# VHH binders against p49116, part 11

Target 1, 238 residues: p49116
Amino acid sequence: EGPLLSDTHVTFKLTMPSPMPEYLNVHYICESASRLLFLSMHWARSIPAFQALGQDCNTSLVRACWNELFTLGLAQCAQVMSLSTILAAIVNHLQNSIQEDKLSGDRIKQVMEHIWKLQEFCNSMAKLDIDGYEYAYLKAIVLFSPDHPGLTSTSQIEKFQEKAQMELQDYVQKTYSEDTYRLARILVRLPALRLMSSNITEELFFTGLIGNVSIDSIIPYILKMETAEYNGQITGAS

## First folded at step 1 (VHH)

Design cc2 (framework vhh_8cml_1)
Fold by ESMFold2-Fast, scan of step 1:
Structure cc2 (fold): chain B 238 residues (1-238), chain A 122 residues (1-122)
Amino acid sequence: as target 1 above (238 residues)
Amino acid sequence: EVQLVESGGGLVQPGGSLRLSCAASGFTLDDYAMGWFRQAPGQEREFVALISSSGGSTDYSDSAKGRFTISRDNAKNTVYLQMNSLKPEDTGVYFCAAGRYWLSTPKQYDYWGQGTQVTVSS
């Protein structure tokens, strides 16, 4: 009952580390990416439907979809991040490393292909002029994906995904009434998110992550901290 | 003091196997990409294998692909290189190195070990 998302879920404001260094480095890139990942998890935790699934299901969903959420966040925040500049710096570093280290050409090709896919995705979203409401619903659709292996509450997850799809349709039809095919153009972009390797994303953006082995291993810790901070019930209720 | 210490080198016959270890002290490896490099007599130091800070990504030189496996145990603050099907041309001093960004050149790695000798001979 009630809408899946409220107007408060449309707000998605990334604050970049300051100052921006003269030359991009792994620490700046990792801090920027970590802020986006934290913002994305705060966003997910704020959804009543997500909270209703319980902690175990929440952890499983975010572990399965964090790369898709993160990539949507990169596209949404591409301008504020100067993402094209970050990706260009990474490509330049990879090319210099090939010349000096004689690294595997196959692996570097995989990484460069990932960067090109990411750029193409972000450019596609920018060309479609995806707004904040559309991004919120697309994130909800990928968050409430019932088809990931190992999920136990799949019927309830599917219900929330369908609700997200219906609310996106209603929004697009009302807001972009003259563009009959806009919803189809938006939805056809989503499969590309699952072709992007979470391992390559982690290597490109999270190499500087402190005190943790992998994003997968830290997700339960982040979700616990995000819930306590965001809700205010435990840390600020007194 | 920050240190990397390699072990597990030795003399093996062609076709043999060795497992190299690199133990870190004075800092934690979970923030660092780890690389293995080797140097044969009279040659420059060359790349062998790389593993990301999370362990989710690995890369290998063309000569190491299919024969060598890099792994890490951040809880033990150690990185490993499992070397199988060893050839005489694999002979050299093997160094581990820690850097904050994968695909860094040898010049860009923050910390280096002293090396461990691997000799492949009949």
Scores: ipSAE 0.005, ipTM 0.274, lowest interface PAE 10.3, mean pLDDT 82

Design cc3 (framework vhh_8cml_1)
Fold by ESMFold2-Fast, scan of step 1:
Structure cc3 (fold): chain B 238 residues (1-238), chain A 121 residues (1-121)
Amino acid sequence: as target 1 above (238 residues)
Amino acid sequence: EVQLVESGGGLVQPGGSLRLSCAASGFTLDDYAMGWFRQAPGQEREFVALISSSGGSTDYSDSAKGRFTISRDNAKNTVYLQMNSLKPEDTGVYFCAATKFRYLGSPYDYWGQGTQVTVSS
């Protein structure tokens, strides 16, 4: 039996590249985002239920939900990343570029709209004061989503999602006993994650990736990484 | 008047070296990340190299890695591109560009007029 997640799966600690540059650039943002993505995938692969689904299912599942996991990670790590500062700087730059250069672009508008949706999501999570246990179970709920096209083992995935939902409910009822509506307020935030474009997330956070590789193409390799390789990625060791 | 002016281009033999300079006037580079781009005849403008405002971080296109080195001197308000082991494929007009935040798919704040680099045997 046992619980879906152990205390080790609640721990989610992002270490930022040092030093922070005086002026933000795509490489600092990309390195920071890559560390968060690697941390998120390592978190997922450490779950026994996830491992039990098998390599092919695991790869398909993460390819389908990486943007949702990454966005939850951004919200959870917003303070350590200074995410609001990063997003504000990008918005200001884009607004000034349109104004001064007479550059009209539907793409720039789409990117700004995506940033505002992301800010709105992160602000809502901050306002709710989501704790580490709640984030772990929300990530498990989005990870074990049985409704993505092309998935196999959907019955087993659905059972793991239901187990995540049940364990979250038990935790919230025990920990926040005075707030009878907390779980409902948290869960209604999740559909917004699927409204966010993975392509725009890649443009905002991963445009500095070496070799012009897509997140979709690197997922299978990250999931196969040994612990030493993973630690090298998150610490910047050669 | 605000401008970026490139210099140091020219005709060079394969395997040769050139050092490009980009001088800013009418503003200071202190706040700006600086990029080098190139455009071959009939092709789109492509990224070559980037340096942060402090000079603490650099990035290169795959074709430039190991051969080109970007550097800056904020006191001289100038950015450099040292190009070694030049190939015919490196031929093009080289532009410098300034942005407060370098972001692929976003416009740069200022562009130079370009300097011609021709690598021929």
Scores: ipSAE 0.000, ipTM 0.165, lowest interface PAE 10.6, mean pLDDT 82

Design cc4 (framework vhh_8cml_1)
Fold by ESMFold2-Fast, scan of step 1:
Structure cc4 (fold): chain B 238 residues (1-238), chain A 123 residues (1-123)
Amino acid sequence: as target 1 above (238 residues)
Amino acid sequence: EVQLVESGGGLVQPGGSLRLSCAASGFTLDDYAMGWFRQAPGQEREFVALISSSGGSTDYSDSAKGRFTISRDNAKNTVYLQMNSLKPEDTGVYFCAARLGYSPFKSHEYDSWGQGTQVTVSS
C-alpha cells in the first residue's frame, strides 16, 4: 500500500485576510484564525486514511485534537500570519487592562502564561527549523491518536499513527542524515500541545465568532463542507 | 441572546452572607462566560466576578477576593455568587451578565444582562 500522506498533503498555504488593518482588532484576529482552522480541517479531511475511518470517527478525532492541529498550524504559518505581532497586540491589551482596572490580575496572569507557552512552542519549532514534510507528519501523528475516549476503530487509528511515525522517521533519517538526534528533538515537542488549554485558545483567537457557537459545535459542519464553500471561507470570496 | 433573571438579594447586617442566583431561560449557558457586576446609586457599574463557560477559570475584583465565590451549574442553567463577610460598601444592585468567551478584547462587553437584584448591607 502507498504512503499515508502524498505531496499534496505537505503543501499548507494560508491566505490571510486583506487588507491588514492599521491597528489589530478582534475581528481580524478571528478571521485569520478561522482561515487557519478551516485550512487545517480541509487538510485532515483530504487524507484517504482519515476518510476511510468514517464520518463519526472523523468528527470525534478532530473534536479531540483541533487545538493541537491549530497550534501546529500557528507555528508553521507564524511568518505569514505575523503571529508575533498578533501576540504582542494581545499582550499590550492585557497590560492596558491592568492599568485601567478592566481585568483582574489573576485572569491576566492565566492568559499571559498561555501566550508564553504558545510563544515558547513556536520558538522551539522555529529554532529546530521544522520543514513542511515534518509538519505534515506531526499533524498526522496528533490527528491519528487512538487514545481519545469514545473512539471506534482504535486499532486502525493506531496503525495510521504508527505509519505516520515510521514515514516521518524515514524522511528525517534521509533528509537530515548528519543530525542523529533530530527526530527525538522534534517528537519531545508534541506533549506540550496537550498541556495547552483549548478553551483559552478559543477565547484568544475565536472571540469574534458571531452567535452562541463553539469550535466543537462547528467541526461537523466544516468537515462536511463542499470544496466551493471551503474556498469561499478561506479566501473570503462569495 | 440569553434571558437572565437574578434572585437572592436582600437586607443583611455587616458580617452576614447572601447567595445570589442567576437563571437563564430558553437558552443553555454552556458556551457563555458569566459575570457579576454591581452598581451603587450615583456610581458607575463595577466588575465583581467572572467565570468561564467551562468553570475552569474565575476572576474577582480586589474587593471580592477571599470573600465572594462565583460558581456555575450548567445542568441547572444557573450561575451563583456566594457572598461572605459582607460590608456596608458592598451595598448596590447586583447584575448578572453573559458573553461568548472569556476574551481580554471583550473584558467588559456583554451580550445579555439581567435586570438586577438589590443587596443592602446596613450597619
Scores: ipSAE 0.000, ipTM 0.214, lowest interface PAE 13.7, mean pLDDT 82

Design cc5 (framework vhh_8cml_1)
Fold by ESMFold2-Fast, scan of step 1:
Structure cc5 (fold): chain B 238 residues (1-238), chain A 121 residues (1-121)
Amino acid sequence: as target 1 above (238 residues)
Amino acid sequence: EVQLVESGGGLVQPGGSLRLSCAASGFTLDDYAMGWFRQAPGQEREFVALISSSGGSTDYSDSAKGRFTISRDNAKNTVYLQMNSLKPEDTGVYFCAADSYLGYETSYDYWGQGTQVTVSS
């Protein structure tokens, strides 16, 4: 059996909406975030090991980990997205929400703590200079998590996670042979992803979704999209 | 003593070039993303360029893209900004900063004191 991921799975290219508006707004942020989410789900569904688990298991895994995948994607694509500019626009929107008395002080505190944790996570990944191969395998480790409640096929999921860990270790050991503790530094970043609220991520990045649709509700549809239909969603008209 | 020291600023004619250097002392840049910011008289400080800790990724403001190049030499504990095709609008005090690649000035651990760049005839 060959490697868990191929070279095609290491390539992760986000295409941003164009043109960038003069003033960032919730709809542009939502479109950018939606493209990243769709790219992340398409990445997952293209993995042969993932497909081998079956549609019900695939849906359950992505529902459990989409926030972790999305956050890793934000860190990986921070430069392409100009994430710092997007976060500044979100903070400005939150300040306007306080002015208009639209959100409680408790909610604002939760959201600001989430933004701080997101900034710290992205900053730590940038300081470690995580490469495309490392990101691909970190996403695979997160995707093939056997410990989410309600999962079936947990032994097979665990096997795929262990394979991802083994292949990441082999890569890091060969590529960064002089940095003995690099793998440990990378892996200890992952638990923080589970402390971040998927509900707050949804509010920050997906507020512009038409019809008050939840991410949880659209996951089965995205995973079942034909390739042409999927490409239409992430590229728009072009 | 932990500090960042900028150098290489000066007076230059429009269309000219300057290379700015930022040297770190008291700590190593190996684990830090590095940014360049500038502030013109009467304006707020603005982002110019960013480089990851390894040098594997870079980002530029729209005004800098195609004209400026950021680079680093971790062995020399130094980051550089090569500025070409300079315009009068590029006039300002240029600062280097360490610790955040997100471009937020408030998230940077260390800042230099700045070096003056003046583009005029």
Scores: ipSAE 0.000, ipTM 0.090, lowest interface PAE 17.8, mean pLDDT 81

Design cc6 (framework vhh_8cml_1)
Fold by ESMFold2-Fast, scan of step 1:
Structure cc6 (fold): chain B 238 residues (1-238), chain A 121 residues (1-121)
Amino acid sequence: as target 1 above (238 residues)
Amino acid sequence: EVQLVESGGGLVQPGGSLRLSCAASGFTLDDYAMGWFRQAPGQEREFVALISSSGGSTDYSDSAKGRFTISRDNAKNTVYLQMNSLKPEDTGVYFCAAHYRSGWTLPYDYWGQGTQVTVSS
């Protein structure tokens, strides 16, 4: 048949909330993160292979991997988001919480360790100068992961993951022909995504999401949104 | 021992009212935003209402808006949900949850065990 991804799947443009606040706050960070999450889910549902798996399998896959997709999106959009500034604002808030003696030091340590892991991941991707095609295929590889518990169409998912790996290999070998080990350097970054806690990601980026209980609970809703409704969510026009 | 205990559930006819209570023991609610959630058989847990730690702001789901009122009494370490004009679709187990301040914190530090609400039809 045809390729897993088309050129349209390489385009990944995050529109930040406007106007920018004078100071970063929980609401602005949550709105920014929500836009990235919605963009990531819209990207996933636009893939014909993803649609071919059917509604229930689609929902299960995204529920299992949203944190990996979101983290790749943070790395890809780190500059447009000023992610380092957002993380610095969160760290400042956490340090103030320690001083008030209102939160467990162990919990704050876990959250700060997560921030460190996230920063290291984003820095490694920046140093490798990962391009838009490479990000698209890395997102496809994590999306079509057959090894999450509770999945039912694992053979078909595995075939799509292998197709993503083969197309990434073909792209890298043609585009970066003089860098024999580039693909290996890129792929060894992926296991770090599974060490990132989805609960801590929700704490950092989605704590202002009052109308929705958890990311897991809103995923089916986002995946079923019409294009106009989706655009309303990412622009605040709905 | 840290615990949230819901009470006040029961069987009521459509159009009736119930007042749910959530009492905290082993810690104080002063710094916690408090939420009410519900779960119907075969459904995911859904948001119903939220009140800030100070009580100065409240939020409601579309289905609860205009019918339910969330309130708190920090001196009694208790949060309440007044439910009016109850409908059969309000049937479910109602849970309270405590969220440390409105800010960067985990999705609900503490959850109650739930109280059953049944609206007959």
Scores: ipSAE 0.016, ipTM 0.173, lowest interface PAE 6.8, mean pLDDT 82

Design cc7 (framework vhh_8cml_1)
Fold by ESMFold2-Fast, scan of step 1:
Structure cc7 (fold): chain B 238 residues (1-238), chain A 121 residues (1-121)
Amino acid sequence: as target 1 above (238 residues)
Amino acid sequence: EVQLVESGGGLVQPGGSLRLSCAASGFTLDDYAMGWFRQAPGQEREFVALISSSGGSTDYSDSAKGRFTISRDNAKNTVYLQMNSLKPEDTGVYFCATKGYPLFRGSYQYWGQGTQVTVSS
């Protein structure tokens, strides 16, 4: 019965596309977001507890939580991504869409509210100075969520989530021993992830995908991808 | 959703020419690099040519260089392979594919069914 996560699961290093374009565009944003999504799914695939649930359960879990994992990844990688600059470029694109009467005002309002919620979440995590171990365990807590519809093995998923929660508590209490309320401040941030629409995240970050391909449809293929091909996607290597 | 259809294959004498076309539907080619591959009987699929999304950059296998020209017409949503000075060794099924960018960099996502090219006297 070893720990749920090893030190290798704490490492989460995003390799950005380079060179950075003079002006941000949909393709650069989509490439950056895709690398983060691939890194997040590779991280999940590497967890022995996740593998033990089996392929069908793994696919169902990631389909249910990819937006939460992706958003945690955005917060964790916000500086390396220059996320504030990316969000500013998205806002500029949306404002141009309003001027050209391409999107309804109600839709623009929903998308702008989503961007505001995302910025607030990332700012909260930055203010709390969440470390790599804390991010790894928060990702594990959202990954092993037993409460999504259609899941099998829910009792085992719940046990893995509880194990993640206990190991996070142990880590925080030992590492930040002087801050008795740190864990509570961290955990109260998680419900906000479920209030953010995966459809809006997909429109903001994945508009540059080939054709009308949804993240939901891509997930099974990414999870089955060979390690060498997978690594090529996250590093940009051939 | 995404569909690629190759055409223009056929039987040709050594030294002859063929122009292959690959028409895309369900997406626009403007944003995607496009490749041509071939597969001879009993052999692995091999790279032939690549063209960037803008058409400003091309790459060729050593066997294709100087004989084949890849081009694209984004307005017609089509990519072409002009094959000159054909040799029996060029015989095979020719496939077009979208280079997976940005999500599937390093791999080719969408493949056509192929068009047969036979170079024989």
Scores: ipSAE 0.000, ipTM 0.137, lowest interface PAE 13.0, mean pLDDT 82

Design cc8 (framework vhh_8cml_1)
Fold by ESMFold2-Fast, scan of step 1:
Structure cc8 (fold): chain B 238 residues (1-238), chain A 121 residues (1-121)
Amino acid sequence: as target 1 above (238 residues)
Amino acid sequence: EVQLVESGGGLVQPGGSLRLSCAASGFTLDDYAMGWFRQAPGQEREFVALISSSGGSTDYSDSAKGRFTISRDNAKNTVYLQMNSLKPEDTGVYFCAAPRTYSFGLKEDYWGQGTQVTVSS
């Protein structure tokens, strides 16, 4: 059958809007996040195993896990995005909102807790020095999660997840042979992704989204884009 | 300048049919996937149907499958939504949308203004 992922699936290159504005604003943050989301969806749809599940199943999988894929993408692309600068700007805005009593204290606490969890996750991945190959397989493991409610073909999804785990193990064992427990340290980071609210991610990074249209409702649209249309979204081209 | 103009909405009895049209100007449909979205009273905007730029693939929400058909006529620069076996829960404002490169998927000014569909017993 061959490997689950090819070298093309290891490459994950985010093209940022250019130039970076003098002061960060919601449009720049949302455009950057949108490019990452589109890149993540394109990455998933390019996997033959994902396409083999059929459109109903693959749409349901991405709807269930987009926040996990997006967060892994944020960690992987943290330097390219200057994510620490973006998060600092958001925190500064929230601190000023507390001081001026513009937002509910309970809401601000929820958002600050989410930012803290995101920072902890990204810092953990950075400290482990996760490489591109490891990120590709971690994304595959969360993508092929058989345990989301309402899924069909769960046995096939589980087999693809197991294949992702086996290929990751083989890679880590060969590449980091001196570090016997590296795989375990990497895998125990994944449960933290499930603790992060997709609603808060959407509020932080997709505030420029039209009206009350949720990412969940847009996912089928993104997955059906032609490659040229998709490439236009991730590069800002026509 | 990109504009999308919806038409074909109206009042219909349960079990009835309506055909919505979305006329595009300022770009060619050949360059874009096109979608229909709706906003029901008291609910957030939701996906209804999508057609690829070539027309070779379509996708539907679970509620629309088997009842709605999306199609396009590139010569008329128009996309359609044929709605059959309409139910009261299909009531809402129906929006035509095309993705743009500047914002997350779509800008507000790249959505149509919407057309009201009311299914009443």
Scores: ipSAE 0.000, ipTM 0.299, lowest interface PAE 11.1, mean pLDDT 82

Design cc9 (framework vhh_8cml_1)
Fold by ESMFold2-Fast, scan of step 1:
Structure cc9 (fold): chain B 238 residues (1-238), chain A 120 residues (1-120)
Amino acid sequence: as target 1 above (238 residues)
Amino acid sequence: EVQLVESGGGLVQPGGSLRLSCAASGFTLDDYAMGWFRQAPGQEREFVALISSSGGSTDYSDSAKGRFTISRDNAKNTVYLQMNSLKPEDTGVYFCAAGFRPYLSTQDYWGQGTQVTVSS
């Protein structure tokens, strides 16, 4: 029996579209977010334990947790993405929409609250100085969540989640042996991910995607893409 | 710069067949997964069929499986949807789209659509 994750699963390299435009626009933001989403899904599909659950279970798991994986990815890649600059551009666009009376005050408040929650989450992860191994295992804990409604293989999913938790504990205890409470500080960040609206994430980062189609609707088809096609999507090589 | 143009729609009786085409201009399809989507009046846009960039894998909605076939010809920069055993429920505007990642402006992610009407 090997570890849940190999060293290859710790590597998480986001390739940004280049060059960054002088003025950020929805197409650049959406392209950047799409690359991160595809990188996150490619990461998940590469895990042998995930593959072992079968296509139907894989689809259900990713549909349930894509927003949590995406948000962890935003935190992990915040510097590479210049996330603070992207969020500032989104806020500026939102302010212009208010000026032209295109959005309701209630909707604007919901979106601004979501941006604030996202910033606070990313700031908390930065303060904890979460490393690549810790991010990989946090993503695995989120991915192998047995508590989503409609799951069929819940006992096996729970075993994979427990394995992820045990391997994270082993890593943290060996690497940060002087910091007795580090693991607890890291794990208590995870509940915040479930309070974030996937619908608002779609509106902020994926407004340029295919028409009226949701991320939820396209997930089964993304998961069936060929490995070379996944690589093309995450690097933008074309 | 980039355009997707659907064609081949029309009026057909239940049980009939239509072949839709999606022609790309201003860019090459080689690196794009291509999909067909449809929208009935007053309804949400729904997925119909998908084909990988190489053409090696295809996926279909439950309603399309066994009746529709998606194919592509990268040399002709064209994607096709062969629709057989058409039902009134298949009525709608059919759109093609280039992958799920926007390389293009909003107008370039979708073709203009082609109307399919299945009626007696």
Scores: ipSAE 0.000, ipTM 0.247, lowest interface PAE 11.7, mean pLDDT 82

Design cd0 (framework vhh_8cml_1)
Fold by ESMFold2-Fast, scan of step 1:
Structure cd0 (fold): chain B 238 residues (1-238), chain A 124 residues (1-124)
Amino acid sequence: as target 1 above (238 residues)
Amino acid sequence: EVQLVESGGGLVQPGGSLRLSCAASGRTFSNYAMGWFRQAPGQEREFVALISRSGGSTDYSDSAKGRFTISRDNAKNTVYLQMNSLKPEDTGVYFCAAGLDYSPFTYESEYDYWGQGTQVTVSS
């Protein structure tokens, strides 16, 4: 029947904490990231196909893909967030601690490798000049992934993913008709999202604001939030 | 492993200063990065300041930068937080924490050892 996504699902407006500090700190980064996470989950909740899968399936899907959605959101909102400045500050801090403290090894290397992969991903998306419609469909493709362990209703999830792929193809073919291989160039970016560790994303962007709980633990609560409560979180309204 | 004991808290007027100390027991203190966190009543614990194993790298929350200075003395197994230009919003219980690997982007759950906290009240 009707399209998977409407024009309302293309709108993705991140409101940053104000004012931006003179030099970046953990709390500014974490608040910015939390707003993006909330916006991403609210976006998913608004999709009728997602709602139709039911609460248990919705929770399982978002737990499986929140890092992919968040990373796509980072790429999409990179300019609004000044993401390159945030990542440069993180890298400078880590390099300083390595140089001065001669610290172990494995965790810092994994974190720096994750940051480099994230930078490469965001730069690739920027070079492709991905538009709002393309981001909406890419997010839908990762959201409706039938291949995560433990999922039920995988046949229906796969149908929604295929619908997202078909609608993206139709959009790209009509909008960028002269660029025959644009869709292929966009789609081959997606597998890289699954190589990024959700645990490292949590450490980089969500430290200090969650306490002893993981993103997986708070997902069911975010998905159940009342609209007014959600709006207060993402806008920073009093 | 290590035991952490905070001191130096108290009641101070707005604009005043306090110096917090965190004394650590154990021969491995120099292997730990140290952090200061605070918690106001009814709020979650929030990051204040972090210092690397050697003292060569520091990081601060937005509210602490320009007013607070973290330092350490590995010979005395002590970390310090010098707090200047205190505001009522700085009121809370201040905790020191020790972690094996340095990262200001580490969750509280990744810190291995915590003190019991010291109360700071900024009021007139």
Scores: ipSAE 0.000, ipTM 0.128, lowest interface PAE 14.0, mean pLDDT 81

Design cd1 (framework vhh_8cml_1)
Fold by ESMFold2-Fast, scan of step 1:
Structure cd1 (fold): chain B 238 residues (1-238), chain A 125 residues (1-125)
Amino acid sequence: as target 1 above (238 residues)
Amino acid sequence: EVQLVESGGGLVQPGGSLRLSCAASGRTFSNYAMGWFRQAPGQEREFVALISRSGGSTDYSDSAKGRFTISRDNAKNTVYLQMNSLKPEDTGVYFCAADLSPSELLKYFTEYDYWGQGTQVTVSS
């Protein structure tokens, strides 16, 4: 018994590659996204409840929800990442590609729809002024999702998700006591995360998978990395 | 950080073959997609060929398809361009370039991070 998350799990600091290039390129975007992905997985692995589920369950859980965790991380780190600038540049490129017949209209439409969903999600989180505690609990609710196909230990996962929901409720009611409907406004944002394509996220932020390797396939290896290796990845030491 | 050095250029007869090599220094070579570009005197650099980080995906310009083959050896930190059925129009300085996994979707948005100084290919009698 004890809280699901401690104050140490609220800290989520992304260190960006520097300097920011005068014009954006795939290298900068992928490096930035990789740092966020590694930070997100290190965060998940640091939770005692997550560790208690065991390696196989941990791998299955993160493989099912990495896009949701990554998207929450994008929203949380949007300012430090200059995400709006990155997305605007991609949108401008896609619109120019339509005019020059360089890329198919169907593909461009799919990617534009994904970017608009992502922008709307990030804008809604910014408008609500979601704080670090709220982000930590939202990530925990997403991480401990018992409803993904193929999961074992679903009862224990559901209990951890319920604990995350209860602790978020307690925090919001104490910290924002004057805003009776804040928790409801926050929670109704979460279903949108499942409507966003992990394949399009890979294309936008991780480029053509990383050769023939998908994010899904590298997750088991990232989760096995030692803390020093995680720190090396998120600070650009290699 | 990576540095690139091209070699294998030279004078060849029309219809001949040539193999270019690009040697990379640095421990992160396998993290970069590699491309070949060329530039004729007074012209812009044009794309020739691309190979993904793993070597599992390749892409070619229309003029290179069926004639050129790009390959890589990550153990040797080297990328190659095998050029067959060379034409006078293939004359130019050939550059290799490194970028972090360009994709078809972002192909025209990307700038390559690292460039070699080039190797001269001349197709003439």
Scores: ipSAE 0.000, ipTM 0.193, lowest interface PAE 11.5, mean pLDDT 81

